# Designs tried in a protein design chat: VH-VL binders against Exodeoxyribonuclease I (sbcB). Part 33

Target 1, 149 residues: Exodeoxyribonuclease I (sbcB), of Buchnera aphidicola subsp. Schizaphis graminum (q8k923r203to351)
Amino acid sequence: PKLFDFFFKYRKKNELCRLIDIEKFTPIIYVSSYFGALRQNMSCILPLSWDLHNKNILISIDLFKDIDKLIVFCKTVSISNISIKDLFDLGIVLVYLNRCPILAPIKVIRKEDTNRLNFKKYFYYKKINLVKKNYFLIDLVKNVLLKKN
Short names: E, the ipSAE of ESMFold2; O, the ipSAE of OpenDDE; V2, 0.75 times the mean of E and O plus 0.25 times the DockQ between their complexes.

## First folded at step 21 (VH-VL; framework fv_olinvacimab)

Design g3 (from f1 with heavy chain D59Y N61D; at its last read DockQ between E and O 0.77; V2 from the best seeds 0.00; counts 0 for: pae E 2.2 > 2)
Fold by OpenDDE, fold request of step 22:
Structure g3 (fold): chain C 149 residues (1-149), chain A 118 residues (1-118), chain B 107 residues (1-107)
Amino acid sequence: as target 1 above (149 residues)
Amino acid sequence: QMQLVQSGAEVKKPGASVKLSCKASGYTFTEYYMHWVRQAPGQRLEWMGEIRAGYGLTYYDEKFKSRVTITVDKSASTAYMELSSLRSEDTAVYYCARGSYYMYFDVWGQGTLVTVSS
Amino acid sequence: NFMLTQPPSVSVSPGKTARITCRGDNIGEKYVHWYQQRPGQAPVLVMYYDSERPSGIPERFSGSNSGNTATLTISGVEAGDEADYYCQVWDSSSDYVFGTGTKVTVL
C-alpha cells in the first residue's frame, strides 16, 4: 500500500526529480517490465548521472546485477571497445523521465517486505559503496554514452 | 562441507613481512569474497580487507591499506594475505572468512597466529 | 566512523536467559549479525540479519534490533554457550564493523 501511494504521488517529472539525488548516491525503486516477472518487474537502481545531451535521461545502475563484473570489465576493456550494449548487459539502465517512469523511495521497502517482494536490499548498499570506491565507472559510462551520440 | 584451512603459525621480527594462506573447499571459490579479519590478544575482531576471488578486486581498511596485500590463486582455491612492515602490535590471530553481498561472514578459517617479537 | 559497543561481560546461570546488547547510533536501521567465539576457536555465525538463525543454530538463540540497540538472546543457557559474542554490521563509511565483544560466563 505504501509503495503504491508513492507511485501515485510521484508521477510528474518535477516530483520524480525530487527522488533523484545523484550527489548523495541515493538508490531508488524502479518499476518496469524491463526487469521481468522473475524480479517482480522492479529493481533498486542507483542514479549516476544525467545524460549530457538529454536532461530527461537518467543514467543508472541496476543494483541487482553483479557490480563487480561491471567494474572489472570497465577496468580491463579499453573504452573504445566498450559498446552501449555491453553496459546494458552489465547493469546500466537509462530512465526516461519524460516517459513517466514509476519510481519510489527505497524507504517504501520495509525489512519485513524484503522476502515478500523478493527485494534483497541488503545487497544493494554494499554495491553502492563499491560504485563510490570506483567512481571512474561513472565517468566511463558517461563517456561511452556520449561517444555513441 | 564448506571449510577454510589456513597456513600454520608464524614468528616474525619487526620490519619483516608475513604471507598467510587460506585454502577453500566445499563451495565455488570464485563466486565469493574472501575476507581477512584479525584479533589481537584480548581484543575485538578487526576487519582488514577483502577480495572478490573471481575477479581479483580488492578493498582494504584504511588502517592496513599501505601494508596489506590480498591475492588469490583460483586454480588452487587459495587466498593469500601479506602484511609488511610488521610491528609488535600486529601480533594477533589472523582469520580468513568467506563473505558475499550478504555482508556477513558465514565460513571461517581456523586462524593463524602471527607473533611479532624482537 | 561507526562504532559498536557491547558490555564486557554477562553472567548467567544454567537454564536462565542471557541477553547481550550491541549499541550503535541508529543501529535499528542496519542489519546486525552475531558471532560466537569459544576459547581458542574461530568465530561462528549464530545470527544474521537481526533475527535469522543459520542452519545448526538452536532456537534458543534469537535476535532483535530496534532504535540504538540490537540484542542477542540466549534462552535456556547451557555450559556450551560460554563464549565471547560479537555483533557486526556493515557501514558505508566504516565497511565491516565488529562490536567490542561480550564474554558470557555460565555460572
Scores: ipSAE 0.817, ipTM 0.915, lowest interface PAE 0.5, mean pLDDT 93
Fold by ESMFold2, look of step 21:
Structure g3 (fold): chain C 149 residues (1-149), chain A 118 residues (1-118), chain B 107 residues (1-107)
Amino acid sequence: as target 1 above (149 residues)
Amino acid sequence: QMQLVQSGAEVKKPGASVKLSCKASGYTFTEYYMHWVRQAPGQRLEWMGEIRAGYGLTYYDEKFKSRVTITVDKSASTAYMELSSLRSEDTAVYYCARGSYYMYFDVWGQGTLVTVSS
Amino acid sequence: NFMLTQPPSVSVSPGKTARITCRGDNIGEKYVHWYQQRPGQAPVLVMYYDSERPSGIPERFSGSNSGNTATLTISGVEAGDEADYYCQVWDSSSDYVFGTGTKVTVL
């Protein structure tokens, strides 16, 4: 498959950073056992921000998750009661670029393979727009992660 | 069998408000969006806004957002749309329609005619 | 904002093919959905994601989308196909956008 060829090509941080465009809200493919075998160990993620303290950490959101659920949670729960685990359960994903993560541009997933790979890329564009319309979410997530200090 | 049943026709004067209802059956109401779409006589369909029924999150088209309020009653599987400060240009058939992240409308209500005249 | 235009009408003889166009700037980069609205009735989804057919819609309905034009094609047109047809997209700036509508007349 073409995805695996791409994976072996792009392994180092400086090569991977060329895939990341936070300002244009560019989604990317992230291959990780974190997502599980039923999802082919892959997801489409949306890079949100670099972590303030560790420039190797890319804060992202799993576009397979229910983005409205995350939005309403962040609007209704007091920030002091929001845990890091809550954010991870709702779709926040940390990508450590200095650890050679498996990243690929979304175009690597061919249209013919979407059902076999259980990819619902049709849903991503509205979800990305929901993140744009709820931009406060990005700052909230950064602040909750910053509380580690 | 999935169905959306809307409230009956309304006649209003300019400046009044109207509140329409849309009762859903045959599916899990809280898992979907409900949209409101209107059609003036002889005109195209026009999207007004949406609500994620289970969470109450709403988004409105810029043209209507100052005058439209979309709400739900989850226990009754019913969505509502209220349009205020009515003008004669608001005379139209108003439809509710089911949607989701798939970005099309797969179930439609029968429509409700709202007539605004002095 | 994103705009979709359609011809106001299309006339077709029974058994022939009707082609309904929907024009938008780079519409081929979007997913197009189609609705049929018979006189006095609510719209019904007849095509989604350019070329996917909902359950209950006959195979004589087909769709395509490339460049600046999407097309709904109805082969073997029947009297019951006489209706208004609307294309629709989702756009990041304009949300849900409907085309101007096309009245299909079966003569």
Scores: ipSAE 0.665, ipTM 0.857, lowest interface PAE 1.4, mean pLDDT 89
ESMFold2 (binder alone), look of step 21: mean pLDDT 94; pTM 0.956
OpenDDE, look of step 21: ipSAE 0.058; ipTM 0.717
ESMFold2, fold request of step 22: ipSAE 0.624, 0.623, 0.582; ipTM 0.845, 0.852, 0.845
ESMFold2 (binder alone), fold request of step 22: mean pLDDT 94, 94, 94; pTM 0.953, 0.953, 0.953
OpenDDE, fold request of step 22: ipSAE 0.805, 0.804; ipTM 0.913, 0.913
ESMFold2, last read: ipSAE 0.523, 0.531, 0.535; ipTM 0.832, 0.832, 0.832
ESMFold2 (binder alone), last read: mean pLDDT 94, 94, 94; pTM 0.955, 0.952, 0.955
OpenDDE, last read: ipSAE 0.810, 0.814, 0.785; ipTM 0.915, 0.915, 0.909

Design g4 (from f1 with heavy chain T30D D59E; at its last look DockQ between E and O 0.81; V2 from the best seeds 0.00; counts 0 for: pae E 2.4 > 2, grease 20 > 18.9)
Fold by ESMFold2, look of step 21:
Structure g4 (fold): chain C 149 residues (1-149), chain A 118 residues (1-118), chain B 107 residues (1-107)
Amino acid sequence: as target 1 above (149 residues)
Amino acid sequence: QMQLVQSGAEVKKPGASVKLSCKASGYTFDEYYMHWVRQAPGQRLEWMGEIRAGYGLTEYNEKFKSRVTITVDKSASTAYMELSSLRSEDTAVYYCARGSYYMYFDVWGQGTLVTVSS
Amino acid sequence: NFMLTQPPSVSVSPGKTARITCRGDNIGEKYVHWYQQRPGQAPVLVMYYDSERPSGIPERFSGSNSGNTATLTISGVEAGDEADYYCQVWDSSSDYVFGTGTKVTVL
């Protein structure tokens, strides 16, 4: 019900950009078939950076994924050996703002729903802090995407 | 039946090092963090550091960072903590404890007393 | 850095209610976990995320957290509840922080 109401409220890129605050490391809800029906076609993502070539592409991390695994991968694998599929499997997500993605602020999730929907925000605090302490991975991901495109 | 079993008590002189072990059983060792927490006599618990068992990624309390090393042996489901340059203030009971992204400690070892005296 | 303080002791009669406070600046914005430690034993988790009970912890244990104070409440206190109690949070600058501890005496 709250997601439904919010969906009708924000549909265009300029309005959706108000939800995105990379500097404050603000997580958001992203509804997409990308995540699959078993995950109810949604996740909590952390916006990290705009793509180097296409300013409509928001590079993000799926906070349902194991962030330690992503960090170790980025520390141990040479850029020349990185498959973009590996990055996507580890949690890198691209959001195309010009394609009317369904985004919502995390506050839409009621407290009583957090356990049932696996959206416990405090699980994300440690994960967000890990990203802050390992921000080098953002530059690595941007460079891999630049080379692949 | 989740269990953490720690190595036995140690008596050390100032300037020495100690390496404690913590053997895990009853759960998938690689999926969790292992933490080390100490308690000096009559004092509160003090977090020393953590390791993500499956990947070896560590984080340390800044107070101990120059003297503490946390490692794992995945094949033995065992975590280790080594503390160097021991001082009398390091006399404490040292606990290992299981954690994860949930940021509390749900399984504790029995504790290992380390006494540092001349 | 982030600090948690607790009263050193609380005395309570059997069957009555013990309230153990944990104070920190804006602690209500954090999630508080609680541990019971009997003499010579390892801590045992008795409350997490302010008010959630681990499996095996009696319903007599409850918790709350708002403003600058978190509270662990033990109703119907029994002799077996006599122990030291520690609160704990995670903080982005201080990592894992434990409170100063409260000795609960049942008399």
Scores: ipSAE 0.517, ipTM 0.834, lowest interface PAE 2.4, mean pLDDT 88
Fold by OpenDDE, look of step 21:
Structure g4 (fold): chain C 149 residues (1-149), chain A 118 residues (1-118), chain B 107 residues (1-107)
Amino acid sequence: as target 1 above (149 residues)
Amino acid sequence: QMQLVQSGAEVKKPGASVKLSCKASGYTFDEYYMHWVRQAPGQRLEWMGEIRAGYGLTEYNEKFKSRVTITVDKSASTAYMELSSLRSEDTAVYYCARGSYYMYFDVWGQGTLVTVSS
Amino acid sequence: NFMLTQPPSVSVSPGKTARITCRGDNIGEKYVHWYQQRPGQAPVLVMYYDSERPSGIPERFSGSNSGNTATLTISGVEAGDEADYYCQVWDSSSDYVFGTGTKVTVL
């Protein structure tokens, strides 16, 4: 109930921007049918960067995905051979703020709600740290998207 | 059903190297991390490093980074830990333990005693 | 460098309740896990995610975590509970950190 109440309060673009902190690697909850019913139509995403051509597009990573797989892929495959589809399949997500996406801070998920919502916070923080340690990933993703769009 | 079986006790001289093995069974080896944790006599558990078995990605405790190497043989579902330039203070029981993104160790090997003495 | 501190020993009579504390700065903001290590044996996970019991761990074991202290509680202590207990966390700067350990003696 508290989570959904929060979602309804933060629908405006200006409010959504306040939830996004790229520099601090702050994860956020993203509710979207993109993630499917099996995932309760939500995921924890990590904002990585703003799109270089459109300031309303937030490049993020779905922390449900295997971050190690993404890292290895980006280390072993030449950037010229990486497609946008590859990145999407590996967890890259574009959030369009001008479409009023449903976002919430991760703190709205209490520990007691983790099992109910299948959101184990501690599961995501290691992945976030992996992204920090492999910062090249962010630049690579930005470049791939820049070349393809 | 999940089990980690480690190699036998080792006795080494200072300056030598030791390579321990940890064979996994009862789960999908590639989906998990394998960690190495040691315990000197009467001391606390000490994390040494990890490897993502499926990809060979490693992370080490800075304390051991210059002397430790963790590897896997996926075909054998076996992880290895090599510690070089052994010192007397490296005398300890060494454990392998299964980990994941959950950041705890849910399966442990039986431990391997490594004794370093002149 | 993140550190975890435990009392070196806790003595308890059979049938009574043992409480093992694990202290760390803002540890309540982290998730704490606990391991039992009987003499001459490997550690066994007895609590994860502050208060979750692995399969096979009796309900006598419970956990809590708030502020600067996590606690493992063992009710109805049995002789078999005599062991060393270690708390453990993950920290972005220190990686995997174990507590100093607590020897639980059943009197």
Scores: ipSAE 0.747, ipTM 0.897, lowest interface PAE 0.7, mean pLDDT 92
ESMFold2 (binder alone), look of step 21: mean pLDDT 94; pTM 0.957

Design g5 (from e5 with heavy chain T30D; at its last look DockQ between E and O 0.64; V2 from the best seeds 0.00; counts 0 for: pae E 2.8 > 2)
Fold by ESMFold2, look of step 21:
Structure g5 (fold): chain C 149 residues (1-149), chain A 118 residues (1-118), chain B 107 residues (1-107)
Amino acid sequence: as target 1 above (149 residues)
Amino acid sequence: QMQLVQSGAEVKKPGASVKLSCKASGYTFDEYYMHWVRQAPGQRLEWMGEIRAGYGLTDYNEKFKSRVTITVDKSASTAYMELSSLRSEDTAVYYCARGSYHMYFDVWGQGTLVTVSS
Amino acid sequence: NFMLTQPPSVSVSPGKTARITCRGDNIGEKYVHWYQQRPGQAPVLVMYYDSERPSGIPERFSGSNSGNTATLTISGVEAGDEADYYCQVWDSSSDYVFGTGTKVTVL
């Protein structure tokens, strides 16, 4: 049961990039205290884009969050009034590849209690499709982060 | 406990519009999708579109997109579907159905018959 | 566009097993959901995620999905099981797709 933990526990940036496929909208598991102990310090994230300024930063979305809420917020709030904090609260997550983040392919979770952890792949496919149909979201987030930086 | 109650049968002429309602009870309306699915006599079920009740975000089957509008009244826990420019082939039973990110329909309304004839 | 086909009818004697198939290209890579529709009534969910039963559905209902075929199996069939049965998937290109339907007749 520890084989995949050993395999993915500490990774250099070039090894982690093999798990990241933005063009295919490939979700991955991200283990981080950012999500908190009640969520077992993990989530399924969807990589969206590399940051415009810092190419060590992978802009992603937390698929545990309500994607419809994020989309509506970005459609209805004026660009000048969008805060970085609002985007983080709505599910935008920054992954710093130069900090050896713990990333894993989604298959690792299926061998455990996937239903209890809401990691079933079709559970997230609807949310991924919402992001695809609302692609303006990706450019908006990139520009808000660049503007505030 | 959970139920969806739809408005009554409609008879319309070609070219008219119809607006159907679906009142939900027994669950948190805002947390789910409401879908509309129709069934012409002797034919399979056909998905028309959806709305995320809490936020009003819609998605439509391309076949109906130019003629269908789905809305909600959150305070009344009620979804609506309006179909315009009715044709004889729109004669069908129209169902509302509850869905989620799990992509199946676990609660269905009783159906509303819409008959389009001259 | 993704399509699902089912046999138009299946006849089964009381107490025997009915098997209702749903065919689609690589349907085994998708999750299949099943609905029972009695005459003049709304559909009722009887199986989801290939093989999971909703609360209130008897254990004699079971499901499987592999390759190009998903199957809903009703063992110990009863007169009350006489209905139309539809399979359903979600597809990224075709959204929600229903099968052609199978009428189960209990003789």
Scores: ipSAE 0.451, ipTM 0.809, lowest interface PAE 2.8, mean pLDDT 87
Fold by OpenDDE, look of step 21:
Structure g5 (fold): chain C 149 residues (1-149), chain A 118 residues (1-118), chain B 107 residues (1-107)
Amino acid sequence: as target 1 above (149 residues)
Amino acid sequence: QMQLVQSGAEVKKPGASVKLSCKASGYTFDEYYMHWVRQAPGQRLEWMGEIRAGYGLTDYNEKFKSRVTITVDKSASTAYMELSSLRSEDTAVYYCARGSYHMYFDVWGQGTLVTVSS
Amino acid sequence: NFMLTQPPSVSVSPGKTARITCRGDNIGEKYVHWYQQRPGQAPVLVMYYDSERPSGIPERFSGSNSGNTATLTISGVEAGDEADYYCQVWDSSSDYVFGTGTKVTVL
C-alpha cells in the first residue's frame, strides 16, 4: 500500500535524483516491465555510476541477479571480450531518468512485506557489500559501456 | 536429506597445519556457499570464512586470513579448510555449514575436533 | 565491530516459557537467526529472518526482533529444549556475528 502510494507521488525527475546516492551505495526499488510479471515487474537495483556521455542514464546492478557470477565473469574474461549483452545478462541495468522511471526507496518495503511482495530484500545487503569489495566492477562496466557505445 | 559429512578428529603439534574436509550431499553443491565456523571449548561460535562453491570465490575473517585457505572440489562436492601455523588456541571443534545470500547457516556438518598440543 | 550479547543462562520449568534475548545496536534493522546446540552436537537452525521456522521446528518456537533486542521464545518447554542457543546476524563490517550464547536449563 505504501509502496504504491509512493509511486504515484514521486514521478518528477528532480525527486528521483534525490533517491539516487551512488557514493553511499544506496539501493532503490525500480518498477519496470523489464523484470517481468514473475518478478512483479519489480527489482531492487544498486546505482553504480552515471553514464559518461549522458547524465540522464544511470548505470545500475539488478540485485536479483547473482553478483558472484558477475564478479567471476569480470575477473576471468578479458575486457576486450566483454560485450554489453554480457553485462546486461549478468544484471547490469540502465535506468533512463528522462523517461520518468518508477523508483522508490527500499524503506517503503518492510520486512513483513517481503514475502507478500515476493521481494527478496534479504539478499541485497550481502550483494551490495560484494560490489563494494569488488569496486573494480564499477570501472570495468563503465569502460565496457564507453568502448561499445 | 541435505547433509554435510566432515573428516575425522585431528591431533596436531604447534606450528603444524591441518586440512579438514566437508562432503556435501542432497543439494546442488555449486549453488551455495560453504562456510567454516569453529568453536573453542566453552566459547561462542566463530566464523572463519566462506567459499562460493560454484565459482571458488572466497572471503575470510580477517582474524584468520593469513592462515586459512578454503577450497572446493566440485567434482566431489567437497569443501576443504586448511589452517596453518597451528596454536594451542586453535583447539576447537570446526564445523562446515551451508550458506547463501540469506546469510544464515541452514545445514551443518557434525564437526571435527582439532586438538593442538605439545 | 558489531557485537551480540546474550544472557549467559536461562532456567525454566517444564511447560513454562523461556525467553532468550539477543542485544545489539539497532539489531531490529537486521535479520536475526537462531541456532540450538545440544551438548556434544552441532548447531541446528531453529529460527531465521527473525521469526521464520525451518521445517521440523515446532510452533512453540517463535522469534521477534525490534529496536536493540531480538528474542527467541520457547513455549511449553520440554526437557529436550535444554541446550545452548546462539543468535546470529550478518554485518557489513563484521561479517557473520554470533551471540555470546545462552544456556537454557530445564529444571
Scores: ipSAE 0.805, ipTM 0.915, lowest interface PAE 0.6, mean pLDDT 93
ESMFold2 (binder alone), look of step 21: mean pLDDT 94; pTM 0.957

Design g6 (from f1 with heavy chain A53T V107T; at its last look DockQ between E and O 0.64; V2 from the best seeds 0.00; counts 0 for: pae E 2.3 > 2, grease 19.4 > 18.9)
Fold by ESMFold2, look of step 21:
Structure g6 (fold): chain C 149 residues (1-149), chain A 118 residues (1-118), chain B 107 residues (1-107)
Amino acid sequence: as target 1 above (149 residues)
Amino acid sequence: QMQLVQSGAEVKKPGASVKLSCKASGYTFTEYYMHWVRQAPGQRLEWMGEIRTGYGLTDYNEKFKSRVTITVDKSASTAYMELSSLRSEDTAVYYCARGSYYMYFDTWGQGTLVTVSS
Amino acid sequence: NFMLTQPPSVSVSPGKTARITCRGDNIGEKYVHWYQQRPGQAPVLVMYYDSERPSGIPERFSGSNSGNTATLTISGVEAGDEADYYCQVWDSSSDYVFGTGTKVTVL
């Protein structure tokens, strides 16, 4: 059971990395109890960067959240006054690839299921573009996370 | 009912500025984008810029970026667009329009004619 | 610099079908929205996300989008459908792009 878990984890991590394309701003589906049952324990996330210290941590942004709010907060509040809790509340999500996360390509969401799941994948294109135009967020988030270590 | 009501027509000379207003009612103003779109006589619609009304975050069409400023007064549920250094080719009807992350314009103001002539 | 082109005009007899095309490179990979503009009036949204009708738009309006062409189809054309029609997309490089416009004339 322990050897199977390590084999599955290592194999799954390598397979999961095929879904992750930070350079092309490729959104993915992340299924996790982190989001809560009212959200069907899932969200669409945008991978931003690998953590500087732990290469198993994928720093991402929850595209369900109000991305404009995160951007303005990061532009107007000094980095020394930004807590990690603030970032998590505004949509920053850490995905631990060594914990066998459930990830899927966005195309697995059928059009007819979007209303039932309250999942509007078409909203993501503008939100992704907002992140592209505000690329400073990536370095800011990494710096805030670094200060805890 | 949801409505966007724009300020009245304007006549300006070349080199002047114009500031147009768009008052929203019937919805939560701060939860949406407000866009400005213009239409010169006989021409297609042309997007000028947007503002996320709750946060003041703006984005502009590069064509207008040096001359256009979009602002809001949240307490009055009103968006403004100022276009400076007016030219005769800026003669157009200017519309405000409501949008969001869905990237289409679901409600339009009645339009404001701006005429630039000597 | 994403560009949308439309035929300048389409003439249709009452009760027949008008097809208004909107051409763009790989427009089928984008979501197309359509606006009706009567003379002297503001645009009105008549179709969004290729084929979704807003409330109050009659079912004789329909839309499709594939390849390099999106199409707004008006079946059973009425005199009140005479207007200019614009397609629109959002593009990550060009933001909001409108088509060249099509005047529909009901004869």
Scores: ipSAE 0.525, ipTM 0.818, lowest interface PAE 2.3, mean pLDDT 87
Fold by OpenDDE, look of step 21:
Structure g6 (fold): chain C 149 residues (1-149), chain A 118 residues (1-118), chain B 107 residues (1-107)
Amino acid sequence: as target 1 above (149 residues)
Amino acid sequence: QMQLVQSGAEVKKPGASVKLSCKASGYTFTEYYMHWVRQAPGQRLEWMGEIRTGYGLTDYNEKFKSRVTITVDKSASTAYMELSSLRSEDTAVYYCARGSYYMYFDTWGQGTLVTVSS
Amino acid sequence: NFMLTQPPSVSVSPGKTARITCRGDNIGEKYVHWYQQRPGQAPVLVMYYDSERPSGIPERFSGSNSGNTATLTISGVEAGDEADYYCQVWDSSSDYVFGTGTKVTVL
């Protein structure tokens, strides 16, 4: 109930922007049919960067995906051979703030709700740490998107 | 049914290297991390490093980063830990332990005593 | 550098309740895990995610975590519960951190 109440309050772009903290690697909850019913139409995403051409597009990682696989892929495959589809398949997600996406801070998820929602914050924080340790990933993703668009 | 079986006790001189093994069984080896944790006599557990067995990605405790190497043989479901430039203070029981993104160790090996003495 | 502090020892009579504390700055915001280590044996996970019991761990074991203190509680203590107990967390700056350990003695 608390989670859904929050979703209804923060639909405006100006409010959503306050949830985005790229510099601190702050994960957020993203509710979208993109993730499918099996995932309860939601995921924890990590904002990485704003799109270089459109400030309304937030480049993020779906922290449900295997971050290690993404890292290995980006280390072994030449950037010229990386497609946008590859990145999407590996967990890169574009959030369009001008479309009023449903976002919420992870703090709205209580520990007692973790099992019910199949959401474990600590699980995502390790993945976030992996991204921090492999910061090249952010620049690589930005460059791939820049070249392909 | 999950089990980690470690190699036998080692006695080494200062300056030498030791390589320990940890054979996993009862689960899919490549789906989990393998960690190494040591315990000096009468001391707390100390995390040394980890490896994502499926990809060979490693992360080490900064304290040991210059001397420790963790590897795996996926075909043998075995993880290895090599510690070089051994010192007397490296005398400890060394454990392998299974981990995941969940940040705890659910299965431990029986431990391997490494004694470093002149 | 994140640190976890435990009392060196806890003494308890059979049938009574033992409480083992693990203190750390804002540890309540982290998930704490606990390990039991009997003399001469390897550690065994006895609690994870603050209060979840692995399969095979008796209901006598329970856990809580709030503020700056996590607690492992062992009710109806038995002789077999005599062991060292370690709390453990993951920290982004310190990676895997273990507590100082608590020796539980059954009197």
Scores: ipSAE 0.142, ipTM 0.764, lowest interface PAE 2.2, mean pLDDT 90
ESMFold2 (binder alone), look of step 21: mean pLDDT 95; pTM 0.961

